VHH binders against p49116. Designs and how they scored, part 139

Target 1, 238 residues: p49116
Amino acid sequence: EGPLLSDTHVTFKLTMPSPMPEYLNVHYICESASRLLFLSMHWARSIPAFQALGQDCNTSLVRACWNELFTLGLAQCAQVMSLSTILAAIVNHLQNSIQEDKLSGDRIKQVMEHIWKLQEFCNSMAKLDIDGYEYAYLKAIVLFSPDHPGLTSTSQIEKFQEKAQMELQDYVQKTYSEDTYRLARILVRLPALRLMSSNITEELFFTGLIGNVSIDSIIPYILKMETAEYNGQITGAS

## First folded at step 7 (VHH)

Design va3 (framework vhh_enristomig)
Fold by ESMFold2-Fast, scan of step 7:
Structure va3 (fold): chain B 238 residues (1-238), chain A 119 residues (1-119)
Amino acid sequence: as target 1 above (238 residues)
Amino acid sequence: EVQLLESGGGEVQPGGSLRLSCAASGFTVSSNWISWYRQAPGKQREWVSTIYSGGSTNYAESVKGRFTISRDNAKNTLYLQMSSLRAEDTAVYYCATMSEYLRKFGDYWGQGTLVTVKP
């Protein structure tokens, strides 16, 4: 009953650290990625259906899908982040490390493959010209995934995922009525998100986190923030 | 500048109790949100509990009803009262704080204190 998402859930505005440094460094990349992660989790928390699942289910869902939400956020905010510039800098650093025999070739290959998958995903979304409503529903579809191990409210989660799919279909059919296959082209992009390793995403974007903490350990913390602290962390508001 | 020093760890039997302390310097515990985390051998760090600037508290489901987070503003110290301890609670316990001054995710971490629950 009622729509799964409202117009407020379409708004997804990333505030980047400013100014961008002369040379990209781990701290700038981590700060940018952390802001996107906080924005993504705040977005999820604002959904009434998500809140209705309860705290334990919310934590389990976000732990299971944060990498998918984060990757969709990277694609959506790619221009704001100058993501191509960030990825090019990382690739250049990795190639120099290979040439100087400083890092394991197997590990570098895994990381490079991850970057190529990420670039391909972001390029495919850009070519499709995915709009804000479409991104919101795609994020909802991956958030309400009932097939992750350890979930206890799987029938309710599945209902919310189906509702997200139905509302996306209604939106696309009404907004892009002349493009009969647009919905299919959008949905076939989603399986690629599960081929990307969350461990490699952590290595690329979150190496600068204090105390060598994992995103998995941080998620319950972020989800249980008081509203004032949460808003301060996301917007940098005084 | 910001420092956190954990203490109070030790060996206890299942069903026992321990009180961990986290002494803070370089910031005020009453105006910051402070958390306890733990890391068992061979496992990832796990969030345990948070006390917020306003004094409200949250707990991981696995410790709810058994652990109590509190602070002494006069001593600038955070506490974790642990009761009904289980073998699964064996871990190094860490204190971490999020400064209101920071506008990114990042915690100031302590060095940790070991808790061992012996069968």
Scores: ipSAE 0.000, ipTM 0.129, lowest interface PAE 12.4, mean pLDDT 80

Design va30 (framework vhh_enristomig)
Fold by ESMFold2-Fast, scan of step 7:
Structure va30 (fold): chain B 238 residues (1-238), chain A 119 residues (1-119)
Amino acid sequence: as target 1 above (238 residues)
Amino acid sequence: EVQLLESGGGEVQPGGSLRLSCAASGFTFSSYWISWYRQAPGKQREWVSTIYSGGSTNYAESVKGRFTISRDNAKNTLYLQMSSLRAEDTAVYYCATLSEYLRKFGDYWGQGTLVTVKP
């Protein structure tokens, strides 16, 4: 037995494409998002408990929760990504699409509501000043969710989730000893992640880079790459 | 610049075999892992197989046991040996590095090579 996460799992460093263009374009946004998605999946793959569940279970878990992991990553990396600038550019594009009657009003409303929910989530995390340890354990709680349909190892997944919750509680109580309600404030943010549509996230962040390929279809591919192959491919790619 | 040129497609009967080739230039081929993808008319691109720099391989469930990916680093060439072909294998086949899979180079990946399995 040992801790669920080690200090190596707290490190989460996103390397942005360089240089940032004068005017944001779909290619830059999608490349940035893809790097974050890859980092998030590599993070999950590095957890011994995750590896112990086996490849089929690993694929099912990540397919079920990639949007939640990605959104937590967006919140954690909001500053390095200049996420507010990216979202402002998307909003501007949508407003122009309304004027040109290129998109239905219902679709625009749906996408705008998604952006507002994302901004609210990221703002709440920033206001709480969530640290790297807290983000790592929140990601683990999301990853080891036993309640997704079709999972086969649900009792083991539940044990890993409970272990993540326990270790987060221990960390928060020691580090923020005078803030007795901090853990509760953090945990009540998590249900909002499930209200955000993975289809809308995919359209907003991945259309220009992934094209007609769905995130669901690439997940098995990314999860199967080894650390050396992952690092070599990402470092050699623009 | 990275260039990947697919060839070897054609028409084949169900249960037949075909070998696809992908000629690579403009990068250190042996250091990269390269994949085969396919796109049937009206469908999204589907990952088929990957071969890593060290020679290990992965396959989509739909092609396991029927397709074999291989590489010849001396010739900078990737291969896909296809056997027991089915009507649902009809698609345009593309080879790509991971960056090309994720990137949008123009409106689509290059020409690819068309495989048609005729009943």
Scores: ipSAE 0.000, ipTM 0.159, lowest interface PAE 11.9, mean pLDDT 80

Design va4 (framework vhh_enristomig)
Fold by ESMFold2-Fast, scan of step 7:
Structure va4 (fold): chain B 238 residues (1-238), chain A 119 residues (1-119)
Amino acid sequence: as target 1 above (238 residues)
Amino acid sequence: EVQLLESGGGEVQPGGSLRLSCAASGFTVSSNWISWYRQAPGKQREWVSTIYSGGSTNYAESVKGRFTISRDNAKNTLYLQMSSLRAEDTAVYYCATLTEYLRKFGDYWGQGTLVTVKP
């Protein structure tokens, strides 16, 4: 049948809005995040195994895992995005909001904890020096998760996840033959993705773009976009 | 929330030019990501061009080099300058933010502005 992923699925090129403003603003952050989100959804749609599951299953899978895919994308593209700079700007904004009594201290603590978890995740991936093939397979593992409620075709989803795990193992063993425990170190990072709140991700990265509309509610529309519309939203001018 | 009103359409000969306008209210065009879309009868909606918050632009391959997206911050208005028009450019043109586009996907977007390129 052939491999789950091809070389085209390893390529993950994020084009940032240019130029970066002197002072970061909500619109620049949301535009950058939206490009990454659309790139991630377009990546998922291009997988033949994903398409084979059908539209309803595809929508359910992406609704369940978009935050995990987005977070993996943030880690993979952290340098291109200057993610540390974006997070610092968000932290500064939150600190100013505390001083103006606009947000409760408890809410801000939740958001700051989320930022800390995100930074720790990205740092761990950077320290492991995760390559493009490894990121592609990690994204496939989280995409083909059979344990989300309401899914049909769970046995087929599980088979695709197992195929992703097998191909990742084959790749790591061949490419990093001297590091016997590399695969285990990588896989142990994945559970942390499910501890991150999708609601807080929306608050941090999408507030200025989607307003009061949730990512969950717009996913079916993004997945139905024509290829030209998709490309127009994710590539930008550069 | 966001209100966008298109104008400037009309009938032109092949090779002609038109400038479309999109008047915005409820938000500032200079700080937002705004796109032009078009739809001809019997065809799918097609993305045409986007201007990003920072001022960079992107275009569909079919219009690249012929169309120019721009904005006037003082008038809070988005423009699409169209040149070298072809019969295939005949469509109703709409402007939309990404949120407006996603919220109204498949639904009524407003009147738009009709561009007809006569053979």
Scores: ipSAE 0.049, ipTM 0.473, lowest interface PAE 6.1, mean pLDDT 83

Design va5 (framework vhh_enristomig)
Fold by ESMFold2-Fast, scan of step 7:
Structure va5 (fold): chain B 238 residues (1-238), chain A 119 residues (1-119)
Amino acid sequence: as target 1 above (238 residues)
Amino acid sequence: EVQLLESGGGEVQPGGSLRLSCAASGFTVSSNWISWYRQAPGKQREWVSTIYSGGSTNYAESVKGRFTISRDNAKNTLYLQMSSLRAEDTAVYYCATLDEYLRKFGDYWGQGTLVTVKP
């Protein structure tokens, strides 16, 4: 059969809210993160193999891996987002919260450790100079993970993951033919994504989105949106 | 087309009660997540309450115990019963689906219904 991903699946362009405020606030951070999340889910929806698994399986896969996809997106779009500036603003907010006794020191420590893990991940990807094709295939590998609890059609999901791995290998071997160990260096970065808490990611980036509604709860709705509705979300068009 | 129309606002004394209505067309209230939001002058919109498709409800901490969200499936209408009203409850109130909320993040939501709690 044809390739798992086409050139259209390599394109991953985040449009940031403008203008950037003089002082970063929760609304700007949340809107920026929401645009990246919607872009990531739209990217997944566009893959024919993903569509072939059916709506129930699609929802289960994205619920299980949205944090991994989002983190890969943060690394890929770190420059466009000025991610280091956003993380510094979050740290400043957390330090101010402890001074006002709004959060416990233990909770702030957990969040700071999460930010450090995120910075380390993004730095490692930048150091490896991961390109657009490599990011697309890494996202496909995490999306088509057959090992999440509660999944059906696990054999088909595993075949799509293996196809993603094979196509990544073919790409790296052809494009970076003189770097024999590049693929291994890239793939050993992926386990770190599963150690990052989706709850902490949600608190850091999505605090301003909706009151008591979680990212897990909105995923089925985002996956069902029409293309026009999706474009309205990511560009802010009415 | 999905359309939601708010009504029932007005002026009330502190400690008073008021019932807001949200008439829906183009979709069924009993099968959707529908929320009430409010926006006071000079402030950002805040979430007030949600009723889920199964009938379970959630409330913002500031209104818990004072406000009750409900729906009349036969009339395809959402309600917000407000009691023990305070000056800080003064705002324009809006109803919205999750999809509508996400699409209108930062945007104009229409006129809503104004609630004024007079000192």
Scores: ipSAE 0.000, ipTM 0.142, lowest interface PAE 15.2, mean pLDDT 80

Design va6 (framework vhh_enristomig)
Fold by ESMFold2-Fast, scan of step 7:
Structure va6 (fold): chain B 238 residues (1-238), chain A 119 residues (1-119)
Amino acid sequence: as target 1 above (238 residues)
Amino acid sequence: EVQLLESGGGEVQPGGSLRLSCAASGFTVSSNWISWYRQAPGKQREWVSTIYSGGSTNYAESVKGRFTISRDNAKNTLYLQMSSLRAEDTAVYYCATLPEYLRKFGDYWGQGTLVTVKP
């Protein structure tokens, strides 16, 4: 009946930590990544359709797709994050880890392949010049994925995914009327998100988390945050 | 369970020095990054300094050259040596292992130690 997303769901503004250190390190990278993760989860929890699925389903859904949402967020915020600089710093950290015999050569190869896949994805999105509306609907499509193992309410999730796809199609056809194949070029990028390991994303961006804390364990806490407290912390004094 | 316990705060004259301590349990200081934050009355918590797993350090511009962060791996303790203290340094000081917005996830924040620089 009503649209799946409102204009408030198109706005996606990442505030980077300040100050930026002279040399990027796991603390700054982890804080930057955590802010993006928080922004992504806050974005998801603000969608009425998402709220309607209920808290248990919401938690299971976000646990299944957080890596895809996070990666889309990295692509969307690549400029404000100076993502290429962060990735270079991560590579430097990985090289230091292998020098100290903390990481095997086979593992570094897997992680480097993940970084190259991430760079390729972000470059393809930049080349397509994906706009804010398109990013919002792509995030909705991956959020409302009914095919993750262990999910309940899969028929409702599928309905919301189809609604996201239909609204994206309507938007693209109206806004980019001269580019007949734009929607197809955009949608064919999405399967690449499933090829990227959430465990490797955790290693790249969340190495600074203490006590072997997984993103899976943090998700319920983020989803339960009060909006006013959340906003105060992610924007801070900057 | 991760626990942090700050100590060493107190009253000091302008230009004076204090050393703050943060005793850690449930994780190893030498293999992790740990930061000092502070909160002045009526203000948001602000980052002060970080020591990284490799031993490198970073400082907020307002404290650079006056504060030194260090750790004692054998004691599993983080320190903040403060010198040339100013009235503007008056705040509750916290050590933390997670970004501020994750503090309610668990006990990764210390209880804080008050530093008062007399006018």
Scores: ipSAE 0.000, ipTM 0.170, lowest interface PAE 11.3, mean pLDDT 80

Design va7 (framework vhh_enristomig)
Fold by ESMFold2-Fast, scan of step 7:
Structure va7 (fold): chain B 238 residues (1-238), chain A 119 residues (1-119)
Amino acid sequence: as target 1 above (238 residues)
Amino acid sequence: EVQLLESGGGEVQPGGSLRLSCAASGFTVSSNWISWYRQAPGKQREWVSTIYSGGSTNYAESVKGRFTISRDNAKNTLYLQMSSLRAEDTAVYYCATLAEYLRKFGDYWGQGTLVTVKP
């Protein structure tokens, strides 16, 4: 059997909405986030091992891990997105919401804690200088997670996850041969992704897009989109 | 709540032109991304064009170079200028935000606006 991922799966290029508004608004943030979400799901769809699991398993896996994939994508594309600027705009909006009595103190605390966790994660990945190959394999590890409740074909999923782990190990050992503990430092970052609330991610990045409809409920539709239609939704001007 | 109302359809000769309109309420056209879709009798709905919040545009290959998507901010209205029309462009045309498209995927989309290109 060949490798889990090919060089094609390492390419992860986010096209930002243009032009950037003078002041960031909810619509720009949501459109940027939607493009990243679609890019992330398109990336998953392109993996032969993922396709081999079948539609029902594919939907269940992405429903379980979309927040982890999205967060890894935020870290990978942080510079392209000017993520720090987006997070600053969200914080400013949140402060204005306090002044206007729109949000409770408990909710504000939860959102601020989420933003701090996200910033810490992205900073950790940046300090480690995670490359495109490493990001691709980290995304594969979280995608092929066999430990989510209700999954079918867990043995096959586990084998694909182990394959992803082995190929990441081989890559890191070859490419960063002088850094004996690099793989351990990278892998220890992954548990933090599961502590991040998908509900808060939806509120921060998708409020203007989906309203009261969850990302979880729309995932099957995104996975079934025709290629031309899918590409038309995620790219800017052609 | 977002509401979009399509109009401007009709009958046209091959090679002719039509302009479709999509009147928006409950949101600002210039700040949102909106798409045109079409559905011919007995066929699946297909994506035609998108205009993004910043004014960038994208088109399906079958209409690229013939159709132009635009907006009038003062009228809060989206347009689809169709030129060099072909028999295969005969369809009911719909406009939708991405959120509405995803929410209504596979569902009833309303009446839309019918375009008929007579052979």
Scores: ipSAE 0.014, ipTM 0.396, lowest interface PAE 7.6, mean pLDDT 82

Design va8 (framework vhh_enristomig)
Fold by ESMFold2-Fast, scan of step 7:
Structure va8 (fold): chain B 238 residues (1-238), chain A 119 residues (1-119)
Amino acid sequence: as target 1 above (238 residues)
Amino acid sequence: EVQLLESGGGEVQPGGSLRLSCAASGFTVSSNWISWYRQAPGKQREWVSTIYSGGSTNYAESVKGRFTISRDNAKNTLYLQMSSLRAEDTAVYYCATLSDYLRKFGDYWGQGTLVTVKP
């Protein structure tokens, strides 16, 4: 078998809407998030092992893990997105809402706690100085998760996850040979991704754009796109 | 707040040309991802072309070499120059950002602009 990922799968380039508006608004945040979501799905779809599992399995896997992939993408693209600025704007809005009694204090607490978890995750990844190869393999590990309910090809998915883990180990061993425990420090960050609510991610990043349609509902349509249409949305960065 | 308004459609003979416009308000078109889509009667919505941040462009294979997407920064307007028009280009044309596209799966994106190619 050849490698699970090739060098082409390491490239993950997010093009932001520009210019950034003087005052951050729902449109800018949602457009940015939509671009990252679409880039993440394009990345997954481009993996030959993923394609080999078949359309039904592909849809089930991405529905189960889109929030984990999206969060890894936020961490990887935090500087490009000015994520800290976006999160600060959201926090400011929530603080103003509590002053005007527009939102319940309990709901605001849940959202603030999610933002804190997201900030902690992104900060931990930044402290570890995770590189592009490491991000690609971490995304592959969460994509090929055999433990989500309702999956049918679990043994094959598990084999691809193990292959991702082995290739990550080989990469880290060769590239960071002096840091014996780096792989362990990276892998222990992954469980935190499952503590982040996909519903709160939708409210933070996709507010006002989805209407009555959830991210879960649009995933099958994105994955079923003709290759030309999919490539036409993503390709174009120099 | 953010609005995209299509215009420039009409009836044209095979082999003819039309230029569609998409006027933007509430954001700057010169540096944003904006796409043209079309929907022919009885067919699925089809992506036609995208212009990216930075000015690079992509086209559907069916329109490549015949259509050109462009921007006028001074007018904050997106264009689709269509040449060598064929009967199969008959459709309602829409402009949309990526987030609009995701939100509008299964829906229409307003009136659009109708292009009819008649022999």
Scores: ipSAE 0.316, ipTM 0.676, lowest interface PAE 3.2, mean pLDDT 85

Design va9 (framework vhh_enristomig)
Fold by ESMFold2-Fast, scan of step 7:
Structure va9 (fold): chain B 238 residues (1-238), chain A 119 residues (1-119)
Amino acid sequence: as target 1 above (238 residues)
Amino acid sequence: EVQLLESGGGEVQPGGSLRLSCAASGFTVSSNWISWYRQAPGKQREWVSTIYSGGSTNYAESVKGRFTISRDNAKNTLYLQMSSLRAEDTAVYYCATLSQYLRKFGDYWGQGTLVTVKP
């Protein structure tokens, strides 16, 4: 049949809140992260294969993989987001928040280790100079992951994942024909996404947005938002 | 506890103006994004406008150029200035933070404030 993704799915443009504050604060970071989250959800919802899975299945799928999609989005939008500056501000805040209590210190250490993993991931993607087509297909590969617990229609999801892998392979082989091992270098980066805790991502980027609830509990509401609401969250008047 | 209280609705003729208010308590307006929504009888809830924590704004196409969202940080209050009102603007208007909206998707967040545009 036709391709899994069209050229419209390659376009992934994050509009940052404006103006940028003189000093970075948690509210600016959460608003920026929220825009990326909504852009990622809108991107996923626009894929015909995703819609074909049916509402219950596609919601369960996104609830399982939102952190992986979000992290790929952070890597893809790292420059426009000034992600290194945001992460440096978070690190500074955490270091200044270290308490005398041993348990608080252990938690901060876990969060710092998560930030190091995120930085390593983004650096590896930057070093590989991943392009827009490659990001689109990597996002599709993680979106159509059949191996999350509790999923139904796993055979259909697996077929879409395999289609994403085949189309990525075709693209890379034609576009980067001189680099025989490029695809292998790219794919080897993906397992790291599953080592990053969604709970820590929520604490770092979404504390101001979600209050006392989790992102996966909110995803059904996000996926049912109207296009105008997505546009309102993704962009701002300047 | 986060609370939002809408006021300022009423009856107005086509082409008229109204200013809606949303008084916030339990959080700081300037450090959160807050949206206006509306629901006309027999229709789905419609997003109208958002002001983001940094002060930038966005509007639905149907109200662009006619409505202006703003805030008074000292009064911890959000406003919606409506001008050139049309019959189609008749609705109950609600303000909500994103977290309230996401938690209460499909439900109303209180009584809101009724705007009726009568010829």
Scores: ipSAE 0.006, ipTM 0.235, lowest interface PAE 10.0, mean pLDDT 81

Design wa1 (framework vhh_ozoralizumab_d1)
Fold by ESMFold2-Fast, scan of step 7:
Structure wa1 (fold): chain B 238 residues (1-238), chain A 121 residues (1-121)
Amino acid sequence: as target 1 above (238 residues)
Amino acid sequence: EVQLVESGGGLVQPGGSLRLSCAASGFTFSDYWMYWVRQAPGKGLEWVSEINYGGSSTKYPDSVKGRFTISRDNAKNTLYLQMNSLRPEDTAVYYCARSPLPEQFLKGDYRGQGTLVTVSS
């Protein structure tokens, strides 16, 4: 046994493409988002409990929760990403699309509502001033969600989620001992992640992907490519 | 009904100080980035300061950096601008503005009516 996450899993360092262009474009936004998505998958892949579930289960879990992991990553890395500037650029692009009658008003309304929900989520996380340990365990709770349709090995997934919840509780009670209700305030933020459409997230952040490739189709390739890196860590860094 | 009401402007001598206030109502104040923008006589709108939802992040142009401080009180739905070491070139009508997104103050979905600041001997 041992803890679900090690100190290496608490570290979550996003390196942005350089230099930032004067005018944000779909390629810069897509590369920034892709780096965060890849970092999130590398993070998940490096967890021993995750690997213990097996390849098929790993793929199903990440396909089910990538949008939740990505959104938590956006909140955690909002300052590094200048997320507010990226969202402003997306809004400007959408406003131009309305003025040129290139997109339906109903679709633009749905996308704008998604941006507002994303801002509200990131704002609530910033107000809570949660630290890197808390983010790591929130991501683990989301990753080990047994309640997505079509999952197998749900009892094992649930046990890992419970372990994540218990370790988060222990950390918060020890580190923020004066704030008896902090854990509850943090955990009630998580349901909002499931209200955000993965299709709209994909449209906003991954429009620059080559061809008509979906995130769902890319996930198995990313997880397979990361197997070599993860295996290096399992055998002891060499 | 969304309302933003600026106050605190007036006549002040060079080197003096003023504190502007903006009272917000009709919306969840803590869900919006807030801005101060100004318009000098015969000139366009100039961004003066921005503040995020909780007040942990603020930004200023070089023209006011070190002299002006933006702050907010979410419990009172009020935005503030503390202006120190005022110069004649700071003479303008000062507006508060709301936006769900930063750096969109000129495209914000609502703006107040303004308060006049005159810096003159």
Scores: ipSAE 0.000, ipTM 0.103, lowest interface PAE 17.2, mean pLDDT 81

Design wa10 (framework vhh_ozoralizumab_d1)
Fold by ESMFold2-Fast, scan of step 7:
Structure wa10 (fold): chain B 238 residues (1-238), chain A 121 residues (1-121)
Amino acid sequence: as target 1 above (238 residues)
Amino acid sequence: EVQLVESGGGLVQPGGSLRLSCAASGFTFSDYWMYWVRQAPGKGLEWVSEINYGGSSTKYPDSVKGRFTISRDNAKNTLYLQMNSLRPEDTAVYYCARSPLSEAFLKGDYRGQGTLVTVSS
């Protein structure tokens, strides 16, 4: 019928907790990350095609792809978040831990490798100067991924993914007509998102959700929140 | 499935001692910094000790320094807290927590259900 995404889906504005503390801590990092996660889920919920798939499918899709959506959000909002400062602080703490204890395990190495991959991804997106329309369609492509295990309605999901790919192609071809290979350069960045561990993302950004809660367990509740509740969470107003 | 199970809490009189244990499963215990945190009735969470991967470095706030000792047995996937010279203000639910990172991630990424320590008469 109509386009998959409207102009309202291009707007993606993150409001950070204020003020930024003198020393970065779990609370500030978790609050910032939670706001981005809530914004990302609110964005997905606003898409008519996503709504049309039904609540059970919506929950399954977001559970499968939240890390990919979150990482794209980190890249898109890197400047607003001062993400480089947050990652530098995390790296500094990891390096201090290694220096203090020469018995550092494989887990610290995995975490450092994840941070490096995240920095590389965000830098590549910045170098390509990915715009708001391109981010919206890339998020739609990862959201409507039919290839995650356990999904139902995979034919409808695949149709929506193909529609997102087509609309991205039309946009890029029209807006960046002189850059024949731009779409290819953008799309080859997406496989890297699947190689990033959701467990490590959760450890780095959501440690403040201590108490045996996981992102997987809270996703259904976030998706059921009303717009006012979403706004309260993403602005910290409540 | 990541799991931390605390035990060893109970009622003790002031000046007494207790030893808490935390049994870890579902992850490589030696890859994580471990912490003890507590929550007194009507108060927020307070860090009471931390220990690095191998047990060579430990830290305590002034409120428990010299009285509490954190230790770990990586072969048994178990964390311990030896509490001596207990005071009424030590009354709290005690939780163990894990983190691959120190300082900025002091609250850890996972904690158990806790064990109650009551210091009274």
Scores: ipSAE 0.000, ipTM 0.183, lowest interface PAE 12.5, mean pLDDT 81

